# Ledger of designs, part 54: VH-VL binders against q8ixk2r445to577

Target 1, 133 residues: q8ixk2r445to577
Amino acid sequence: FFGMLQNKGLTDYCFDYNPPDENQIVGHQVILYLCHGMGQNQFFEYTSQKEIRYNTHQPEGCIAVEAGMDTLIMHLCEETAPENQKFILQEDGSLFHEQSKKCVQAARKESSDSFVPLLRDCTNSDHQKWFFK

## First folded at step 15 (VH-VL)

Design t46
Fold by OpenDDE, second read of step 15:
Structure t46 (fold): chain C 133 residues (1-133), chain A 121 residues (1-121), chain B 111 residues (1-111)
Amino acid sequence: as target 1 above (133 residues)
Amino acid sequence: QVQLVQSGAEVKKPGASVKVSCKASGYTFTSYWMNWVRQAPGQGLEWIGEIHPSDSETWLDQKFKDRVTITVDKSTSTAYMELSSLRSEDTAVYYCTREGKYYLSYAMDYWGQGTLVTVSS
Amino acid sequence: EIVLTQSPATLSLSPGERATLSCRASQSVSWYDVSYMNWFQQKPGQPPKLLIHDASNRATGVPSRFSGSGSGTDFTLTISSLEPEDFAVYFCQQSYSTPYTFGGGTKVEIK
């Protein structure tokens, strides 16, 4: 699966990553932004290693969850996917993080019009359902 | 203006299949989710599923996952709902309905006139 | 699935009276400040007509006498002063989670 990773509940919002320096792609937070399909900012790939890869030039970035955090941060992909980079995109659309046992949910930043994907307890909310487009 | 025009009434035997069409006009067909909802005589409304015409992404109620197929023909701006292995309890008026776009949500703002499907031996 | 319970099942009123319809969800259908609850009006032989979306927003062309309120699990549709054309069945519907579900409906009938 590849393309824009769109949220079911949060209408017309997709995973978005735009590092300040295209040559330094790691260490920043993945956000949600209106789906536009332009450029590389919204192009992701779900791999057989259960990674969500930011499809750009080498080295490739993979979404990771750091210890004690609920945000999605870009790390470098590794030959063998580390545990904190493994996700299961389930048939019902839920995106499950194996290590934390949490689901990725569209969330709203406090007192803002910005949105981010966060790890939350798994529910039946459409805000926890995702599909590639 | 937005219009959804559905195919005519159907009479089927148990075990048969039915395919209902919904022709859309007055808006960009590939930009809005199309839903199917049914209503048995004198009963409430039951959501069947939805499809996005741009790429045919579909979401179905699990109750219908083995019997319902939702498709679109972008060239004619027409959505289809096919229900197989028909049962008497499938007798209902079937509606197509478009979801209008709002800031953070969709809402079923336009509906077809409905298609009566009668299943009887 | 999320179950929506509407009450009362039937509401008998006269033109000019205030109508208050309730819809309760089996779980919250609110996400932050957005409530994914819609209201529809249906008359015999016609498809449902959208009245209210996102709990409190009137759809285009809907008279001001219709209003929606609520959040979480409890929602209300109010008709401030019933007109003869308002006697119909009203359904609530949640768009918080698939499968989308409807309430059983409230029939507003003339006394």
Scores: ipSAE 0.855, ipTM 0.940, lowest interface PAE 0.6, mean pLDDT 95
Fold by OpenDDE, last read:
Structure t46 (fold): chain C 133 residues (1-133), chain A 121 residues (1-121), chain B 111 residues (1-111)
Amino acid sequence: as target 1 above (133 residues)
Amino acid sequence: QVQLVQSGAEVKKPGASVKVSCKASGYTFTSYWMNWVRQAPGQGLEWIGEIHPSDSETWLDQKFKDRVTITVDKSTSTAYMELSSLRSEDTAVYYCTREGKYYLSYAMDYWGQGTLVTVSS
Amino acid sequence: EIVLTQSPATLSLSPGERATLSCRASQSVSWYDVSYMNWFQQKPGQPPKLLIHDASNRATGVPSRFSGSGSGTDFTLTISSLEPEDFAVYFCQQSYSTPYTFGGGTKVEIK
């Protein structure tokens, strides 16, 4: 699966990553932004290693969850996907983080115009459902 | 103006299949989710599923996953709902309905006139 | 799935009276300050018509006598003063979680 990773519940919002330095893509938070399908900031790939890859850059980035955190942070992909980079895109559309046993949910930031994907207890909310477009 | 025009009434035998069409006009067909909802006589409304015409992304109620196929023809701005292995319980008026876009949500803002599907031996 | 329970099943009123319709969800359908509850009006032989979206927003062309309120699990549709054309069946519907579900409906009938 590849393309824009769009949230079901939040109208037309997709995973978005725009690193400040194209040559240093790690260490920043993945956010949600209106799906536009332009450029490279909204293109992701779900791999057989259960990674969500940001593969428009070299070296490739993989979304990770750091210990004690609920945010999605870009790390470098590794030959063998580490546990904190493993996600399961389930049949019902939920995106499950294996290590934390939580689901990725579209969340609202302080600004009503800003949204981010966060780990939350798994529910049946469409805000926890995602699909590639 | 937005219009959803559905195909005519159908009478089917148990075990048969039915395919209902919904022709959309008055808006960009590929920009809005299209839903299918049915209503048995004198009963409430039951969501069947939805499809996004741009890429045919489809979401179905699990109870219909084995019998329902939702498709679109972008060239004619038409959505289809096919229900197979028909049972008497499938007798209902079937509606197509567009989900309008709001800031953070969707809502079924336009509906077809409905298509009565009668399943009887 | 989220179950929506509407009450009363039937509401018998006269023109000019206030109608209060309830819809209770088996779980919260709110996400932050957004409640994914919609209300529809349906008359015999017609498809449902959207009245209220997101709990409290009137759809385009809907008279001001219709209003929606509530959050979480409890929602209300109010018709401040019934007009003859308002006698119909009203359904609530949640768009918080697929599969989308509808309430059983409240029939507002003339007394």
Scores: ipSAE 0.931, ipTM 0.961, lowest interface PAE 0.4, mean pLDDT 96
Fold by ESMFold2, fold request of step 16:
Structure t46 (fold): chain C 133 residues (1-133), chain A 121 residues (1-121), chain B 111 residues (1-111)
Amino acid sequence: as target 1 above (133 residues)
Amino acid sequence: QVQLVQSGAEVKKPGASVKVSCKASGYTFTSYWMNWVRQAPGQGLEWIGEIHPSDSETWLDQKFKDRVTITVDKSTSTAYMELSSLRSEDTAVYYCTREGKYYLSYAMDYWGQGTLVTVSS
Amino acid sequence: EIVLTQSPATLSLSPGERATLSCRASQSVSWYDVSYMNWFQQKPGQPPKLLIHDASNRATGVPSRFSGSGSGTDFTLTISSLEPEDFAVYFCQQSYSTPYTFGGGTKVEIK
């Protein structure tokens, strides 16, 4: 799949990647932002290796969750996808991170209007449901 | 003015199919989820499913998955719901309803007038 | 799926009285400070009409005598002083998790 990765529960929020240094795309957190489709920040590819790739820039980034963490961080893609970069987009819309056995959920940063995807225990909430647009 | 106009009442025999239309006007059809909800006579409301017209992304109640098809025609701003293998229990008023966009949520803010589908032998 | 239980099934009241309608969800329908519980009014021969979205926000054009409250699993619709046009059936509905579900309704009737 290629396109914007949209959250079912929030009104028009999509995965967004806007690193502070566009020459250094590794190590920063993926956020959620209003879906707009402008520029290159909201386009991701879901690959046959179960990666979520940020491939509108070179070198390509792959979303990962480091051991013991819950944040989605950009890493460099590898020829063979590491286990921490594999996500299963399930029939019910959940985005399952098999290594951690957790699901990606839309989360609110403290009492703000800032939102991020985080790993959480899997639930049936629409905030854990995702689809490509 | 947002308006949802549904096709007219239908009388069907068991085993047949019905296709209900819902023509939208007064808003950008491709920007809002369209839902289908039914109500048996004198009964409560039952959500069937929804579709986003921009890409036909569809979510269905599993109870209907094998018998319901929800589609859109973007050129006419019309949504359709087809229910197959009709049974007497499918006798109901079928509504289309748009989900409006609110801060961090959606809500069914505009409803069609309803389409009575009667299934009788 | 999330089951919504409304009580009472019927409220028999007179104009001017306060109506209190309850809706209990089988699991929380809240995400942070947002509660995904909506309320609808339905009169005979009409489609449902949105009254309250997100537990407490009045929809456009809904009179101020209608108010909603609650979070988590327990929600209330209050009509502070019943008008003749308020005698109708009221449904709660959750939009927290597909499949979206409705409560069985509370009929508010005169007498």
Scores: ipSAE 0.854, ipTM 0.932, lowest interface PAE 0.6, mean pLDDT 93
Fold by OpenDDE, fold request of step 16:
Structure t46 (fold): chain C 133 residues (1-133), chain A 121 residues (1-121), chain B 111 residues (1-111)
Amino acid sequence: as target 1 above (133 residues)
Amino acid sequence: QVQLVQSGAEVKKPGASVKVSCKASGYTFTSYWMNWVRQAPGQGLEWIGEIHPSDSETWLDQKFKDRVTITVDKSTSTAYMELSSLRSEDTAVYYCTREGKYYLSYAMDYWGQGTLVTVSS
Amino acid sequence: EIVLTQSPATLSLSPGERATLSCRASQSVSWYDVSYMNWFQQKPGQPPKLLIHDASNRATGVPSRFSGSGSGTDFTLTISSLEPEDFAVYFCQQSYSTPYTFGGGTKVEIK
């Protein structure tokens, strides 16, 4: 699967990544933004190694969850996907993080009109369901 | 103005299939989710599934996953719902509904006139 | 799936009276300050008509006598002063979780 990764519950919002330095793409948080289908900021790929890969020029970035965190941070992809970069896009649309045993949920940042994907306990909420477009 | 016009009433035998159509006009067909909802005589409403016409992304109630197929024809702005292996309990009025867009949600703001499907021996 | 329970099943009132309809969800259908609850009106031989979306917002063309309130699991539709054309069946519907589900309906009938 590849393209925009859109949330079912949060209407018309997609995974978005825009690093401040195009030559250093790792270390920043993935956010949610209105789906626009332009540029590279919203183009992702779900790979056979269960990675969510940021489809840009080399080196390639992969979404990871750091120890003790609930945010999605961009890391470099590795030849063998590390445990903290493995996700399962399940048949019901839920996006499951294997290591933490939690689901990716669309969330609102406090005191702002911004949205981010966060790890939360798995529920039947459509805010935890995702699809590629 | 937005209009959804459905095909006419159907009478089917148990085990047969039925395909209901819904022609949309008055808006950009490929920009809005289309839902299917049914209502048995004198009963409540039951959601069947939805489809996005731009890429045919589809979500179904698991109850219907093996018997329902929802499709679209973008060239004619028409949505279809096909239900197979019909049973008497499938007798109902079937509605197509458009989901309007709001800030952080959708809501079924326009409905077709409904299509009565009768299943009897 | 999320189960919606409406009460009362039947409400008998006269024109000019206030109508209060309840809808209770088996789990919360709210996400921060957004509640994914909608209300529909249905008359015999017609499709449902959207009245309220997101718990408290009137749909286009809906008279001001209709209002919605609530969050979490408990929601209310209020008709401040019933008009003759308001006697119908009213359904609540949640759009928080697929499969989407409807309440059993409340019939508002003339006394």
Scores: ipSAE 0.927, ipTM 0.959, lowest interface PAE 0.4, mean pLDDT 96
Fold by ESMFold2, last read:
Structure t46 (fold): chain C 133 residues (1-133), chain A 121 residues (1-121), chain B 111 residues (1-111)
Amino acid sequence: as target 1 above (133 residues)
Amino acid sequence: QVQLVQSGAEVKKPGASVKVSCKASGYTFTSYWMNWVRQAPGQGLEWIGEIHPSDSETWLDQKFKDRVTITVDKSTSTAYMELSSLRSEDTAVYYCTREGKYYLSYAMDYWGQGTLVTVSS
Amino acid sequence: EIVLTQSPATLSLSPGERATLSCRASQSVSWYDVSYMNWFQQKPGQPPKLLIHDASNRATGVPSRFSGSGSGTDFTLTISSLEPEDFAVYFCQQSYSTPYTFGGGTKVEIK
């Protein structure tokens, strides 16, 4: 799949990656932002290795979650996907992180207008449902 | 003004299929989810599923998944719902309804007039 | 699937009286400060009409005598002073989790 990765529960919010330097893409947190498709911040590829790739630049970034953490951060992609970079996009729309056994949920930062994807225990909420458009 | 105009009433025999149309006007058809909801006579409302016309992304209630096909024709701003293998319990008024966009949510803010589908031998 | 239970099934009142309609969800339908509970009015032979979205926000053109409240699992629709046109069936509906579901309705009728 390639395109914008949209949340079912929020009104038109998509995965967004906005590194401060477009050539230094590692180590920053993935956010949710209004879907717009302008520029390169909202285009991701879901690969056969179960990666979510930020692939508009070289070298490509892959979304990862470190052990014991719940935040989605950008790492460099590797030839063989590490376990912490593997997500299963299921038929019900859930985005399951294999290593942690948790699901990606749209989360609100401290009652702000800022939103991020975070790992949470899997539920049936539309905030844990995702699709490519 | 937003309008949703549905096709006319249908009478069908068990085992047949029905395809209901919903023509939208007064708004950008490809920007809003279109839903299908039915109501059996004297009963409550039952969500069937929805489609986003921009990309045909669809979400269905699993009880209908094997019998329902929801589609759109962007050139005519028309949504369709086809229900196959009809049974008498499928007798209902079928509504199309648009989901309006609100802060962090959607809500079914405009409804078609309804299409009565009667299934009887 | 989230089950919505409305009470009472029938509410018999006179014009000018206050109506209080209840909807209880089988699980929370709230995400942070947003509650995904909507309210609809339906009269015979007509489609449902949106009254309240997200628990407490009136839809366009809905009179101020209609108000919604609640969060989590417990929600209320209030009509502060019934008008003749308010005698109808009222449904709650959740948009928190597909499949979306409706309550069984509360019929508000003239006493």
Scores: ipSAE 0.843, ipTM 0.929, lowest interface PAE 0.7, mean pLDDT 93

Design t46
Fold by ESMFold2, fold request of step 18:
Structure t46 (fold): chain C 133 residues (1-133), chain A 121 residues (1-121), chain B 111 residues (1-111)
Amino acid sequence: as target 1 above (133 residues)
Amino acid sequence: QVQLVQSGAEVKKPGASVKVSCKASGYTFTSYWMNWVRQAPGQGLEWIGEIHPSDSETWLDQKFKDRVTITVDKSTSTAYMELSSLRSEDTAVYYCTREGKYYLSYAMDYWGQGTLVTVSS
Amino acid sequence: EIVLTQSPATLSLSPGERATLSCRASQSVSWYDVSYMNWFQQKPGQPPKLLIHDASNRATGVPSRFSGSGSGTDFTLTISSLEPEDFAVYFCQQSYSTPYTFGGGTKVEIK
């Protein structure tokens, strides 16, 4: 799949990666931002290795969750996808992180209007349902 | 003003199909989810599914997925719901309803007038 | 699928009385401080009309005698003083998880 990765429950919000320095894409957090597809880094590729790739840069970035963390962070992609970079996009829209056995959920930062994807226990909430646009 | 105008009542035999139309006006058709909901006589409301007209992204109740097709025609601002292999229990009023947008949420804020579909031998 | 249980099934009251309608969800329908529970009014031969969205917010044009409250699994619609036009069926509806579902309804009828 390729395109904008949109949340069902947080209507009109998409995965967004806007690193402070476009030439240094590693180590920053993925956020959720209003879907627009224009002049922003909202395009991702879901690969046969179960990676979510940031593909507007070479070398390409892959979304990872570090051990014991719940935050989605950009790493460099590797030839064989590490376990912490594997996500299963299921037919019901859930985005399952196999290593942690948790699902990606739209999360709200401290009652603000700032949103991020985080790992949480899997539920049937529309906030854990995702689709490519 | 927002309006949803549905096609007229239908009488069908078991095994047939029905296609209900819903013409929208008074808002940007491609910006809002369109839902289909039915109500059998004297019964509660049952959600069938929804479609986003901008990209035809569709979510259906699994009980209908093999018999229901929901589509849109952006050029006429019209949504359609087709239900095939009709049975007597499909006799109901079928509504289209727009999913309005609110702060971090949504609700069915405008409804069509309803289309009675009667399935009888 | 989230089951919504409304009570009572029928509420027989006179104009001017307070109506209290309950809706219980089989699981939480809240995300942070947002509760995805809506309330509708329906009169015979008419489509449903949105009254309350997100548990407590009145839809445009809905009189202030209608109020909603609750979070998590337990929700209430209150009509502070019944008017003749308020005798109808009221449905709760969740938009937290597809498939979206409705309660069985509470009929508010004149005593």
Scores: ipSAE 0.790, ipTM 0.914, lowest interface PAE 0.9, mean pLDDT 92
Fold by ESMFold2, fold request of step 18:
Order: structure tokens, then sequence, then C-alpha cells
Structure t46 (fold): chain C 133 residues (1-133), chain A 121 residues (1-121), chain B 111 residues (1-111)
């Protein structure tokens, strides 16, 4: 799949990657932002290796979660996808991180109008349901 | 003004199919989820599924998954729901309803007038 | 799926009285401070009409005598002083998790 990765529960929010330094894409957090489809920030590829790639840049970035963490951050993609970069988009729309056994959920930063995807225990909430647009 | 106008009442035999239409006007059809909800006579409401007209992204209640097809025609701003292999318990009023956009949520804010589908031998 | 239980099934009241309608969800329908519980009014031969979205927000054109409250699993619709046009069936509905579900309804009828 290629496109914007949209959350089912929030009104028009998509995965967005906006690194502070456009020449250094590694190590920054993926956010949720109003879906707009403009520029490069909201386009991702879901690969046969179960990666979520930010491939509008070279070298390409892949979304990862470090062991014991819940934050989705950008790593460099590798020839063979590391386990911490594998996400299973399931038939019910859940986005499952196999290494951690957790699901990606839309989360609200404390007392703000800012949102991020985070790993949480899997639930049936629409905030854990995702689709490509 | 938002309007949802549905096709007329239908009488069907068990085993047949029915296709209900819902023509939308007064808003950008491709920007809002369209839902289908039914109500058997004297009973409550049952969600069937929804479609986003921009890309035809579809979510269905598993109860209906094998018998329901929800589609849109963007050129006429019309949504369709087709229910196959009809049974007498499918007798109901079928509604289309739009989900309006609110802060961090959606809600079914406009409803069609309903289409009575009667399934009898 | 999330089961919504409404009580009472029937509420027989006179105009001017306060109506209190209850809806309980089989699991929480809240995400942070947002509760995904909606309320609808339905009169015979008409489609449902949205009254309250997200537990407590009145839809456009809904009179201020209607109010909603609650979070988590327990929700209430209150009509502060019943008017003749308020005698109808009221449904709660959750939009927290597909498949979306409705309560069985509370019929508010004139005594």
Amino acid sequence: as target 1 above (133 residues)
Amino acid sequence: QVQLVQSGAEVKKPGASVKVSCKASGYTFTSYWMNWVRQAPGQGLEWIGEIHPSDSETWLDQKFKDRVTITVDKSTSTAYMELSSLRSEDTAVYYCTREGKYYLSYAMDYWGQGTLVTVSS
Amino acid sequence: EIVLTQSPATLSLSPGERATLSCRASQSVSWYDVSYMNWFQQKPGQPPKLLIHDASNRATGVPSRFSGSGSGTDFTLTISSLEPEDFAVYFCQQSYSTPYTFGGGTKVEIK
C-alpha cells in the first residue's frame, strides 16, 4: 500500500513525519496531523516485509519502536527488516507491533491538541484502527 | 442544506436481493463517511456498515459481511447498499446517515427518510 | 461488540416534569477526555434525530432543556422540563468501536 495512513477514530488525522532537520531524517518521532496530502510529510509505503516506509527521502526511513519504549521513531530501513520495524496491518484495521505484542493507538499529548501514535495494549477502539488512503 | 434522499419502498421474496440508493446534496459528498442503519418494525436500530466516498474505504458489521455490499457513485453523489439472500427478519426500514465531523469524533448528524424493505413469501 | 443497555424501558411523565434516561455500555467508550456516546430522538414514522454528540454536546438546533452527561460506561440524558414535542423514543449510540451499536431505547410517554 502507498498513501496517507489515517486513523479511524480521530477526525481526519494521519501519520505525519516532519523532522526538524530535513537533511537528517533519523531519530525523530512520528506524529499525527490533520490529513492534507500536501508535500512529503504524510506519504508512507507499507511493504511486503511489513515495514512502514518514509520513502520520499534517500536513504529511506522505516518506522521503529525500541525495546521497552512506546514511541514510533524513524530509523534507516535495512535490506532485511529488523523485528522492531515490523508492523502487521490486520483485517480489523489494527496495526500490530509483533516484537512488543502491542498495537498502535492514537494518543493525546497531555492537555494539548497534539497527537501521536504510541504502542498500547491492543483493544477494539477505533483509535487503534488504521487504513491507507 | 444537507439532504439525503432515499429510493422508494420495496417488497421482496426470501432469497432475493435489494439495492437501496441514497442521493446526497448540500455538502461535499466525498468528505464524509456514509453509514447504513436499519430498524425492524417496533424494534431498535442496527448499524450495517459505512463507506467513505473519497476512496470507497468500507467497514461492515461482521453479521452482514457476506450479504452486504456498500458502494458509491461520486459522479451522482449517491450511496448504495445491497443486501442479498433476504430473509423475513430483514424486513426493516433502511436508513442512510452521514457522519458529521466534530472535534476528535464523528456523529450521525443527517439521516435519509428511510426505505421500507418488506420480505415476505 | 459493545452492548448498550438503556433504562428504564418506558418513562411515563407529564409535561413540565424532568426526564432522566440512562445508558450503560458493556465497556468504556472514552478516549482521554472524549466520550463516544451519542443520543438520538425518534418519533413514529421519522428517522432518528441527533440530540447529543460526544456525551454532552448538543447538536445544532437542539433546545437547551436537553443535556447529556457521563463518561466511561455510564451516561445520562436529561430533559429538564418536558414539552409536548419531547414525547418520543430516545436511543443512545456508541461510536467508539466498530461495529457501532445502539441501545434498546427509552420510550418517554405522556402520563
Scores: ipSAE 0.861, ipTM 0.935, lowest interface PAE 0.6, mean pLDDT 94
Fold by ESMFold2, fold request of step 16:
Structure t46 (fold): chain C 133 residues (1-133), chain A 121 residues (1-121), chain B 111 residues (1-111)
Amino acid sequence: as target 1 above (133 residues)
Amino acid sequence: QVQLVQSGAEVKKPGASVKVSCKASGYTFTSYWMNWVRQAPGQGLEWIGEIHPSDSETWLDQKFKDRVTITVDKSTSTAYMELSSLRSEDTAVYYCTREGKYYLSYAMDYWGQGTLVTVSS
Amino acid sequence: EIVLTQSPATLSLSPGERATLSCRASQSVSWYDVSYMNWFQQKPGQPPKLLIHDASNRATGVPSRFSGSGSGTDFTLTISSLEPEDFAVYFCQQSYSTPYTFGGGTKVEIK
């Protein structure tokens, strides 16, 4: 699938990537931002290798979760997807991270109006449900 | 003024299908989830599913998945719900309802007048 | 699927009295400080009308005598002073997890 990756539970929030240094696309956190479809910050591809690619940049970035962490961080894509870059978008809309056995949830940063996707124990919440728009 | 106007009452035989329409006006049809909810006589409310008209993204209660089809026609701002293989227990008033957008949530803020579907042999 | 249990099934009260309606969810319907519990009023022959969204926010045009409270699994709708037009059935509804579900209703009737 290709497009904006939208959260079911929040009102019009999508995956967004906007690294502070355009020359250092790797190593920064994916956030959630109001869906707008303008520019390239909200366009992702779900590949046959179960990657979530941010492919407006060459070489392409792939979302990963580092061992012991819960944050979604941009890494470089590899020819064969590493285990920490594999996500399963399930029939119920959950986005399952195979290596950690956890699901991606919309999370709120300490009562702010800032939101990020984080790994959490899998639940049935709409905040763990995602779809491409 | 947001308005949802549904098609008229229907009487059906078991095994038939019914298709209920919901004409929306007074808002941007493609920007809001449209839901279908039914209520059997003297009973509570039961959610059937929803569709986002912009892309036809659809979410259904699994107990209806094999019998219900929810669609939209963007050119007429009309939502449809079709329920097949009707049984007597499908006798109910069927409502369309729009989910309004609120801070960090959605809520069913406008409802159609309801369509009575009666299934009898 | 999240089961919503409303109590009591029936409240028999007079105009001017306070009505307190309860809704209990089979699991938490809260995400951070947002609780995904809504309340609807329904009169005979009419569609439901949204009263409260997200546990405590009154919908447009809903009188201030209606208030909602609660979080997690336990929620309350309060009508501070019943008016004749308030005698109706009230439903709670969760929007935390599809499939969305409704409570069985509380009928508020004139004594």
Scores: ipSAE 0.844, ipTM 0.930, lowest interface PAE 0.7, mean pLDDT 93
Fold by ESMFold2, fold request of step 18:
Structure t46 (fold): chain C 133 residues (1-133), chain A 121 residues (1-121), chain B 111 residues (1-111)
Amino acid sequence: as target 1 above (133 residues)
Amino acid sequence: QVQLVQSGAEVKKPGASVKVSCKASGYTFTSYWMNWVRQAPGQGLEWIGEIHPSDSETWLDQKFKDRVTITVDKSTSTAYMELSSLRSEDTAVYYCTREGKYYLSYAMDYWGQGTLVTVSS
Amino acid sequence: EIVLTQSPATLSLSPGERATLSCRASQSVSWYDVSYMNWFQQKPGQPPKLLIHDASNRATGVPSRFSGSGSGTDFTLTISSLEPEDFAVYFCQQSYSTPYTFGGGTKVEIK
């Protein structure tokens, strides 16, 4: 699948990647932002290796979750996808991180209008449901 | 301003299919989820599913998944719900309803007038 | 599937009285400070009408005598002073998780 990765539960929020240094795309957190489809920030590809690729930039980035963490961070893609970069987009819309056995949820930063995807125990909430548009 | 106008009542035999239409006006049809909800006589409300007209993204209640098809025609701003293999227990008023956009949520803020589908032998 | 249980099934009251309607969800329908519980009014032969969205937000044109409260699993619709036009059936509905579900309704009838 390719496009904007939208959350079912929030009103028009999508995965967004906006690194502070355009020449250093590795190591920063993926956020959620109002879906707009402008520029390079909201386009991702779900690959046959179960990667979520940020492929509008070279070198390509792949979303990862580092051991013991719950944040989605940009890493460089590798020829063979590392285990921490593998996600399953399931038929019910859940986005399952294989290594941690947790699901991606829309999360609200403390008392703010800032939202991020985080790993959480899997639930049936629409905030853990995602689709490409 | 916002209007949802549904097709007229239908009488069907068991085993037949029915297709109910819902013509939207007064808003940008492609920007809002459209839902289908039914109500058997004297009973409560039952959600069937929803579709986003922009891309036809569809979510269905599993109990209807193998018998219902929800579609849209963007050129006429019309949503459709087709229910096949009709049974007597499918006798109900079928509503289309739009989900409005609110802060961090959606809610069914406008409803069609309802379409009575009667299934009898 | 989230089951919504409304109580009482029937509430027999006079105009001017306060009505308190309960809706209990089989699991939490809250995400942070947002509660995905809606309330509808339905009169015979009419479609449902949205009264309250997200537990406590009054829909446009709904009189101030209607108020909603609650979070998590327990929710309340209150009509502070019943008017003749308020005798109807009231449904709660969750939009937290597909499939979306409705409660069985509370009929508010004239005593």
Scores: ipSAE 0.853, ipTM 0.932, lowest interface PAE 0.6, mean pLDDT 94

